# VHH binders against Diaminopimelate decarboxylase (lysA): the designs that were tried, part 5

Target 1, 379 residues: Diaminopimelate decarboxylase (lysA), of Deinococcus radiodurans (q9rtk2)
Amino acid sequence: MSLSRHALQDAAQRFGTPLYLYDAEELDAALWRVQRAFGDARIFYAMKANPNLNLLRRYAAAGVGFECVSLGELLRAEAAGAGGERMILNGPAKSDAEYAAAARLGATIVVDREEEVVLLPPGSRVLVRVNPAMTVSTHEHLATGTARSKFGLTPEQVPGTLAELRDAGHEVLGLHMHIGSAIEQAEDFTAAFARVTELRAHIGGLSVLNVGGGWSLNADLEGIAYEAHEAARVFGAELWVEPGRYLVASAGWLLTRVVGTKRTGRNFCLVDAGMTEFLRPMLYGASHPLYPMWDALATEVWDVAGPACESGDLIARGVPLPTPQRGHLLLIGEAGAYGASMSSTYLSRPRPAEVLWTGHDWQLLRRRETPQDIWAAEV

## First folded at step 4 (VHH)

Design c10 (from C6 with F101Y Y104G; framework vhh_7ubx_2)
Fold by ESMFold2-Fast, scan of step 4:
Structure c10 (fold): chain B 379 residues (1-379), chain A 122 residues (1-122)
Amino acid sequence: as target 1 above (379 residues)
Amino acid sequence: QVQLVESGGGLVQPGGSLRLSCAASGFTFSTYWMTWVRQAPGKGPEWIATINSGGSTMRDDSTKGRFTISRDNAKNTLYLQMTSLKPEDTALYYCATGYTYKWGDTSEYDYRGPGTQVTVSS
């Protein structure tokens, strides 16, 4: 971490807790790793991971495009300064307003189902999303976990859909695919890429192959990039990638304050952040690194619990911590993705502020909500 | 309107040095990542170096020891210091916004200058 303890304590004093913190150098370092591994591939940030307008402006200024899945995300990309060539509209259930906005902006639309061919605005720029639907069965009608996915067309549907799109007058750039999340190894992509590249015999060359994202923070980027470039080469295509979590997760933290302790059968460290600020542990069973900003004579096993009246409102279970006391600061790591973006106002708790460490000072990215902000739309 | 204007090119003898400048206007230069790219006739663009808003640099390995990218945010200017120039360095040198030059085929997607010619010969 490039952040000092003094800078973290200063942030807590100036902006309060709970507080989302981002480090500009860590954001830049993650983008450097992607650019280094993928070379001349076009990078589209999947903004669902963190759509804060100030982070989007940083990516736009770096020349990064955006993958969007809603009207609001397309408008955020526009507000951040992106042109249509740097916008992708994805999603399995697009609205007419989303198609219209994508056409107005000149965005590339990812076609997720055959029905969309007749819903597209005239002359749309499109990619067709293929689900590689990997299965060891030779019987095509057998349901698998992959076949249950609500995303994309089967490989068998792709040639017909491409022909229908061209016949309708659309600009067909190529294919899109996304095989999952938390992917560490190139081998996890190899089988999917092999299935997609078999389509070359049926559909010919493409202008673009978009292989999506879904990389873990420990991913072998160079290996994945090599396999992705080889797949694109089969089609003679330019490679596009859609990192989200990989770009922002390790560059963000949630800073929380200990409000008290309980020792009732188990040791509970009660903090001012919980499911309403950081849903990932409760929703996904996610584990996050914890950095206590205090020391003590004894280290014991603690459950870190949030303020919600829910037994499942735990940030962490059974973790070693030096003995906490009221007022101590605890930093939750890898919180830059799917943290602030999934926060809620449950229990009428206002959403946290978000701040960026520039290398020498804190920049406010989002002010803390007031309780009155929560009911301002109530008539 | 985004505008990038390169200068500092010219004819130089092998082993010589040149400092290229890129004057930027129409955008908040200090927040943008900036790149130097070169293109010889009949070849595609070749990436040389990128500098982020904070001044950290990434360079092509073949030129790392001879070329240095830098920026002056107060003057909205990007620089490329070139030393030990070789005939193979003869190309049109462009500055561009972003981590890569390869976005699109027009200046509306690739914010780049018209280039400055560097010729390394006797």
Scores: ipSAE 0.283, ipTM 0.701, lowest interface PAE 4.8, mean pLDDT 86

Design c11 (from C6 with T100P; framework vhh_7ubx_2)
Fold by ESMFold2-Fast, scan of step 4:
Structure c11 (fold): chain B 379 residues (1-379), chain A 122 residues (1-122)
Amino acid sequence: as target 1 above (379 residues)
Amino acid sequence: QVQLVESGGGLVQPGGSLRLSCAASGFTFSTYWMTWVRQAPGKGPEWIATINSGGSTMRDDSTKGRFTISRDNAKNTLYLQMTSLKPEDTALYYCATGYPFKWYDTSEYDYRGPGTQVTVSS
């Protein structure tokens, strides 16, 4: 990381707290790791992780495409300067407006269910999403719930769907798959790739195999890339990948300020950010590294709690911290993904500003909302 | 009273490996963030890695494929495992408390050790 403690203090003074901050060097480093490991694979940033237009412009300038799951995301990609050949429209429940926009832009549409064949605009460019965990031949659906998913077609449905799409006049590029999240090693892909590559005997070659993303920050990218390239080679296909969290999570932080403390059976460190700024701990039970910006011996454990009147509004439970005091700064790590993008105006609390460290100064990426911004659309 | 003592340095051939240790005393080690930094002759301090109290790490991309930071809270010890060492890795390696982002100013450290010398040469 290229950020200094003084730069962080400067950001708090200039932009206030809570504040999302990103490091340009860390964004570039994460992209370089993906490019190095995956070689000639085509990279599509899954913008759901962080759709800030300024971050999208950086990826577009680097030749990176975008995976979009809504009309708004397609329009963000367009605003960032991407052409349709650099856009993918995914999602299990697409609207007519989303199909129309994808067609206008020339985006590649990921077909998630058989019903979509008749909903696609004429001459659409398509991938078919296969869920390798779902198969009817082994009675997996009767044995457990683990073979079920709201995403993708079963392998058994794929040949018929590809034929229907071609018969309808669409440009069928290949397959899409996404096996999960927090993936660390190539072995996590082994069974999924084996199931998908078995389709080669039934569907022949493909132009594209898109293996999605879902890699953890500690992932063995070279091992994963090797297995993904081998799977693509079975089909004679170009490899596409959709990193989201991996590209931005470690390059972003949420900077908070201690509002006060309370000792009532447990020790509470009350901060100015909570579920409205950073939903992940409450929604997913996620743990994030905490970096107190005051140096002292930590002799007690603290629950870090936000300002919402919800008992679950906790950033962390039972974590060692030096004794906090009102005004102290606390930095929450790995907050570049699914942080700002999931923020809300609950309790009429304005969303925080977002800033980027360029290596020598702060660039404003998003101004802090005012309370009036929250109700501006109310007639 | 507070003491950080690095060890494990020495002369090593290019391509070799070393494990550095930092023994901590006089404070509650398990609750502190710990950092490895190095300083080559004629250069400023260069940050390598930080590990927080929970074990999450932040690492410099140029070395993180070759260097791994870890901690053992039961032993009050911080480690740096170094592999595929190069002549340019020759430096004084020291441990410190805190969460450095640009470690060109060592005055930001609360506690720091005297360092252990690593020399990579044939």
Scores: ipSAE 0.000, ipTM 0.213, lowest interface PAE 16.6, mean pLDDT 85

Design c12 (from C6 with T100D Y104S; framework vhh_7ubx_2)
Fold by ESMFold2-Fast, scan of step 4:
Structure c12 (fold): chain B 379 residues (1-379), chain A 122 residues (1-122)
Amino acid sequence: as target 1 above (379 residues)
Amino acid sequence: QVQLVESGGGLVQPGGSLRLSCAASGFTFSTYWMTWVRQAPGKGPEWIATINSGGSTMRDDSTKGRFTISRDNAKNTLYLQMTSLKPEDTALYYCATGYDFKWSDTSEYDYRGPGTQVTVSS
């Protein structure tokens, strides 16, 4: 059974708004597309996109591993049923507790700086993160594979770091790289792969080449997969990939309710969701598709504004919408990634519930917080 | 007066490709969401894809990967690129203004064109 307007209205009535909702069929379809394009590559879901334990359990059941950047994420992967060979610990500023947990779980640790060689637990399984020193055309907060990035070692540091890791008794599997986000074409990887594969002359073969993720929803996955497999073949390596946004963004929506309108030089559609539920538009200038769930011709442009007392609390600016009225439902698309995971309790507003459409009914994945939940840790 | 005129249909062999066009007039095309829908003889309408004013798309899984929706705001034209056509793709294809059909149990189209016939047979 397809997700319908009645199912969405039922969800709003049963769970309230604002509400995060996911479609099980869309989650499965996105994973299938990645598996089809990348074939024998190992997939590690970058859970920072959406760490909901119920979504993680679905991925673990499908044999998908997890890329984690904190102790909490490692523990979520463990709770979801993943074994250590299906866990990666990444991040530029790891704690002693994170190293200890990774060692206990048997996770692969991504070494981001030379100083980490002496911090690693004995016999750690490692990848070395190389910064290919390339420019990626994306928002500055999302660019990770540039010369000025805080992530990874320079190519010049890689051979020495690999030798030090081996001398210290660690199991060196290979290299990790991640060039950015919103990557659509294989050509966006070409320069980065060329820079990394030049290392073959200096470091020899590898067991693993992990090329990260950062693919846009419109990405040419088959083209990207072809180039990634060719880069791995230069080293004789198994290919690993870390999709996050691609797997969940299009499978999730934020359902909001119009609370009113205002016409003061511009047309404002005021909704019950804002920066506390969905930070992406304010933080990154992100644009998201909007689906009004009321019938009318879109004859005017509207700014969709949240409830926060911040001039920047806008979901969308200057978008065509049919005339909104109090009580109308508005659906925000591509909200499955970096939406719920970045939500906050700012203004003492509780975080939304999360629900999954199974094909015939709604399954609760996360209950709505109460205001009292927000200050429960205050004594 | 809002007007939508589809073109580019015709007879094509299985495995072939066609590009449909929808010429829009009488409204500010660039600010409208646009949709492709098809209707086979004796069947109800089937939503294919929607593209919003900014170019973001939603596509039906049955044609996703074979059909691509796009727009040219300078020409006030909506396109549907169809590849690997199958006999079951035979239908009247029409464009419409409005919302993503997936979120409604009814048609949400404000205006629709008369359609262009696509027949896939040898």
Scores: ipSAE 0.000, ipTM 0.186, lowest interface PAE 15.8, mean pLDDT 84

Design c17 (from C6 with S56R Y104S; framework vhh_7ubx_2)
Fold by ESMFold2-Fast, scan of step 4:
Structure c17 (fold): chain B 379 residues (1-379), chain A 122 residues (1-122)
Amino acid sequence: as target 1 above (379 residues)
Amino acid sequence: QVQLVESGGGLVQPGGSLRLSCAASGFTFSTYWMTWVRQAPGKGPEWIATINSGGRTMRDDSTKGRFTISRDNAKNTLYLQMTSLKPEDTALYYCATGYTFKWSDTSEYDYRGPGTQVTVSS
């Protein structure tokens, strides 16, 4: 069952705009593709992509775990019904409160730097994050000014760090790695997996190899899964993966309404959503598919601009649209990841509602904030 | 050079079926959202259906249950299966990119086909 124009118009009427909307069928389809490709691997949803509690409850019910990078995310995973065996705490700059919460919940902690060994609560369950790009050749290149990643340990540091963690009484499960984002092909992992599997001679077997995520929506999941499983097999390890964007991006849209138009050297389509609702175009120069929900005989080039008093508050620049008029609806695609999760209350603008299409009706996932919600904590 | 070429239109009786095709070239078809749009005589363009890179579809309620959008990424081809056709479905049908990928200059990435005519009458 697909979303229809009438269902979108109904959503705008019932919940107002701007509005985040999700499709249950597409969420289920994306998870099914990951499960089919990765088989018996354990899936941990990287909730930074979209932490909506109702989406997390769907994943928890499906047996999916959570990768968390803050205390708040650990508490969201707990609220969604996950046990600690389904929680990972990652991040390069963890707080004492985050370590304490991870220990209380029984979460697996990803050690990102050697300094963390002495900061861990007693008996922590741990993975050590290795950066496979930090090879002997890479170290030689660093002498010429090449910058290093802020994430993970070098392969050379891993055996010593594992030994220190075991000596301190921690439960060392294995390794974590994350090689990047927008990954499409198995070949992008080949060199990284080769560098990591060389450690087998120095560290022996592992219980877990976590290869992270970062897959594009067009990724060769079967090829990536095959290479990941082979790498885990070298260590005799269970494979863990951390998809985020892949699971939710194409399942979500931002619905906005045209407020008006302006022609002052350029054509501006002014809409009721901007940087406070959808930061990606301004922050990353991201391009998103646009779906005008109106008809017109003339098509012209428009800049789609939000309501913030900022020159960079553009959803899109120089895009062909049928001539917009006040009240028309515009749908922004691939907005399920890093959309609502990065929204703000800048300019005291309330955060939008979030709704889920169940196949026949809309379910409210998050109510729209009121302006009073924004300043309720002010004394 | 980006090109979209529609085919499969023609004259059909009410209640009949047609399958439209859109052959795409000059871009990485599999990564693009693709849309079918129609324009009836004397009317503005009307959105029919969109399919995203992951294969998920969106359809207008007036054609829901009668029209099905699909894609074959191996053939770089977009399809529209039309059933139970009505006289009011008479229009020029064209495919378009769903405004994805490159957005800073519309002269580079404004992709739409010339259309294929569908006429529903006796």
Scores: ipSAE 0.000, ipTM 0.204, lowest interface PAE 17.2, mean pLDDT 83

Design c2 (from C6 with F101S Y104S; framework vhh_7ubx_2)
Fold by ESMFold2-Fast, scan of step 4:
Structure c2 (fold): chain B 379 residues (1-379), chain A 122 residues (1-122)
Amino acid sequence: as target 1 above (379 residues)
Amino acid sequence: QVQLVESGGGLVQPGGSLRLSCAASGFTFSTYWMTWVRQAPGKGPEWIATINSGGSTMRDDSTKGRFTISRDNAKNTLYLQMTSLKPEDTALYYCATGYTSKWSDTSEYDYRGPGTQVTVSS
């Protein structure tokens, strides 16, 4: 991080806590790594990771497109200055309003099910989503077998669906695929790419192969890019990719303040952020790096707990920290993705402010809500 | 309203140098990533270099030792310094907003200029 302790303390003083922080240099560095690895591929930011309008404007200014899964996300992309050629509408359960907005904007629509062929606006630009492995990770109870994903068509359905779309007068650009999350190695794509490229014999060439995203922060991007480019080459297609978490996670932090401590069988460090600000640890069991902004003579094992009246409202469990005291600042890392975007107003707790370090000062991206903002829409 | 205008091209002998400029107007230049692309007669577009809003650059391996991309945000201007020019560098050079991507669909770039011709011959 290019951020100094002084800059972090300044942010807490000026904007309060809890507070989402972003680093412009780190945002640019992540995009630069993707561009360097994927070369001539088109990049579409999966904005579900973080839809802050100011971050979207930065991506639009860099030439990055947007992968959207709702009407609201399409409208955010439009507000950020993107044209329809740089918008993708994805999702398994699209509404009529979403189809209408995609048509108005000229967005590319990802067809997720055969039923959508008759729901598409006339002359739509489309990709067909194929699931090359229609399996969900098996639990230890293998006797129950595997369930199919709710996303995409089977490879067997693809040729027929492409023909129906062309017969209906739509502009069929190619295929879309997304094989999972936390992908680290090129080998994780090998079977999926092999299965998709086998379709070449049945469907011929394509204009576009969109291989989605889902890369871990430690992913071998060069290896993944090589395999993805080879798959696109089989179809004679342009490669599209949809990074989300990879672009923003490491460029964002959640800054929280210690409210107090408690020793009742376990050591609890109580902080002013919890499940309403940062749902990932509770919802997914996610582990995030912690950076205490204080020192102490003793280091002990602490559970970092939020303010909600929920036993599961833990930011971290069993982590070593120097002895905290009220007023100390704690920085939560890798919080740029699926943090602010998943925040809630549960318990009538207002959403935190969001700020960007420009390299020399803080820029406000989102003001802190007031409690009254939460019930402003109630009549 | 948005304009990108390239200049600085012309006829130059092999081994010579040229500095191309791209004057931008109608948008907040300092926030945009900027790219130089060239298109030689009978060939498709070839990416040369990209510079991000912070000034970091990425260059094509075939030209990186001879070409340098830079920007002056105070003047809303993008530059390409070209040295040790070769006959094969003869092309129309144009600037565009955004990072490098396939030129099969030029709508990938929000904006591009009309280009400036560079001819390298005796």
Scores: ipSAE 0.074, ipTM 0.596, lowest interface PAE 6.4, mean pLDDT 86

Design c20 (from C6 with T31D S56Y; framework vhh_7ubx_2)
Fold by ESMFold2-Fast, scan of step 4:
Structure c20 (fold): chain B 379 residues (1-379), chain A 122 residues (1-122)
Amino acid sequence: as target 1 above (379 residues)
Amino acid sequence: QVQLVESGGGLVQPGGSLRLSCAASGFTFSDYWMTWVRQAPGKGPEWIATINSGGYTMRDDSTKGRFTISRDNAKNTLYLQMTSLKPEDTALYYCATGYTFKWYDTSEYDYRGPGTQVTVSS
C-alpha cells in the first residue's frame, strides 16, 4: 500500500471517523493480478462485495463487467457506464422488474431454476447455473435437513433446461457455476470442473463457461486459471470469472477512533465503529488484522468493542494492543469487501464516509450521512 | 534476552521453492506480532508479511500467492513458505518483532534476527 501514517491522520481530521479508506494502487494491483493469471477470460466484478459507484466506474473504465443480483445493482452498473454485454443478472429469486431491466439493458441472465424458462423476456441472453455438488436424490437430504444449496440446477436437469430455452427462442450462451467461498487452491475446483465437463457428452459445445469467483486473498490464481481454462476448452467455450472479495478486500480499511477503555474482568478498547459499520465479525465470526496508529508498548490483550447496545458487538477478542487512550486511531484491515456494502443505519447511526487514496491525496467517494438522512424518506 | 534466529536460506533456481524458519526465544512468542522482511545488498529493508498472535496475516502485494507466512506457537517458530522464486527475490531475509506494531514500517521493529541469505540464480 501507498498509505502512510500521516495520510491516515489527515483522513481522520478531514473526514472524521469511522471512515472507509481505499487505496487506488492496491485496487489496480489486484485487478492486474487477476488479468495476468486469467489472460483472455472475461472478468465480471461481483458487485455485492462493494457497490460504490466510483469504484464501479474504475472497473467499467478498465473493461471489467459486473455480476449483479438485484435491480439496484443493475442500475448501478448502468450508472457506472457499463453496457449490457458487461452485465450479468444472477440470483435465485428474481423479480419481474429485474427480468425487465435485464432485457432493456441487454444483460446476460443466469437461469437458476427450470421455472424461470417461462418467466424470461423474449430473446434473452442466458447462462444456465449448474451446481456440481447437488444430487438428484433429495430423499436423504430432506430426511436429515442437510439440503444446503439454494443455487442452481443439478447436472441431470441441465440438458433438458438448455433444450427448453433454445426451443423458447432464447440465446443460450452456456453454463454458470459457483462452488463456494474462501477457495485457496486449484484442487478445490478440480472435482467440480470434472463433474461439469462430463456434461460435454450430453450437451455438446458452449459459447461461454462462467466459473464464478469465491477466491481467498491467498489463492493460487495461476493454478485456478489453468484448471478453469482447461474446463472451458472441453466445451470450446470462452471463460468468464466473477471475482468480488479478491479484487477489493485488501484495498480497503475501516479507520476507527478509540472513545474509551474499561477493565471489568477483561480489558475493553471501545471504538466508534461496530456492527452497524462492519457486520462481518458479528455475523460470520470473521477476524480482521488490527493496526494501532499510536506509539506505546503492547503489554496486554484487549477486546475491541463497538458502540451498539448488543453484547455481541465485538470487532475482536483477546488481541495484543498498546494501551489505548481516547482519541487514538485504530485501523481495521481487509475491510474493502462486505464492509461498507453491509453497513446499516441501526440505532439511527449514520453510515460512514468513503475515501480513496490516489497516491497523493484523498478523493471523497461517499459523503458521511447525517442523522436526518436516515429518516428523510419517512412521510 | 530476546533472540531470533533464521534458517532455510540458500541458492535456488528460478521457479524453485524454499521454506524459511525463525526460531524465537526470550519472550512469550504467542503474544507477539511476527514479521518477515528482506533486504538486498545496498538497499533498504522491504516488508513482506506480518502475522499477529491470532494468526491473521498482511502480505506485500508482489509476493501474494507465492509467499505464505505462518507460525507454530507451541514451537516458538515463524515460517515463510516461498514458491515460484524469481531473481528479484534475492535478498537477506530476516524476521522481526516489536512491542509497538506498525506492520508497514520496518523502522518500528524492536528486535530483528541476523537473517538468512536467499539467492535465486541459475
Scores: ipSAE 0.000, ipTM 0.184, lowest interface PAE 15.3, mean pLDDT 84

Design c3 (from C6 with F101E; framework vhh_7ubx_2)
Fold by ESMFold2-Fast, scan of step 4:
Structure c3 (fold): chain B 379 residues (1-379), chain A 122 residues (1-122)
Amino acid sequence: as target 1 above (379 residues)
Amino acid sequence: QVQLVESGGGLVQPGGSLRLSCAASGFTFSTYWMTWVRQAPGKGPEWIATINSGGSTMRDDSTKGRFTISRDNAKNTLYLQMTSLKPEDTALYYCATGYTEKWYDTSEYDYRGPGTQVTVSS
């Protein structure tokens, strides 16, 4: 962490807790690593990781596009200053309003199922999403009528879908794929790329191959980029990538305050942030680094628990911490992605503020909601 | 026909180790993501770990220091090495296959083996 303890205490005093913090230098460094590794590839930030307009404006200013999965995200990209050629609409269950907005903006639409061919606005710019793990030879051995994955077409469906899109008058740019998350090494992509490049014999060249994202924070970006560029070369295609978590996770933290402790068979450190601020640990079993901002030796293990009336509202289980006391600050790391973006107003708890460290001072990116903001739309 | 057959379970004392195997057939194993899931008596399914086609692993934080997932593509076999076993690890362990962006969600897996029972007690 590049931030001083004094700067963190200042933020807590000025903006309250719980509080999302971002570091401008870390945001810039993560983008630089991607640009350096992928060279001429076109980068589309997967804004589902963190859709804050101020972060989007930074990416737009750097020439980065946006991968969007809703009408709201398309409108955020537009508000951030992106043109349609820098927008992608993805998602397995698009609405008519989303198709209409994508067409109005000139965004590239990722076709996820054959049924979408007849739902597309005239002259749409499209990519077809292929699931590289699916083939007809293996698919026929799976249960009938049960979806294995809700994302993408089988490789066998791709040639027919491309032909139908062209016959309908759409601008077919190429393929989209996304193999998963927490990917660390080039070898993770090798089998998927081999599967997709087999399609070259059936579909010919492409203008674009979009290989998505899903990279771990310690991923071998140069190795992954090399394999991705080789796959695109097979099609004669421009390479597109969709980093989300990689760009923002390490550049963000959630600052919380200890409200109390409880010792009832287990040691509980009760904090003012929980599932409504930071859903990842409860929903995904995710582990995040914790940085106590008080001095003492960690002689006991603690469960860090949020304020929700839910037994699963735990930020961490069995972690060594110095003995917490009411008022102590605890920093949760790698919280820049899928933190604020997944926050909720459950229990009528207002969403936290978001601030950016510029290198000199804190800039407010989002004000803290009031309880009244939560029911403002109720008649 | 996708088939997954687990083996290697049994009775073990606390602090002991077991290595579970999952023999896969009916699909191109090397290209598929593989997952271990467990279900303890009276509890819902709990995701343990996933390994993708390239060998990268995703693991549940509660067990990742004690459990290791691995694969042998030449043998079409998935493994779970379990160490420092605790009574709370007592469960039916089954392997599953499928590509999903929500690998941690046990409901995402349509294809599971019948399971192998692990009982940790003295």
Scores: ipSAE 0.000, ipTM 0.115, lowest interface PAE 23.1, mean pLDDT 85

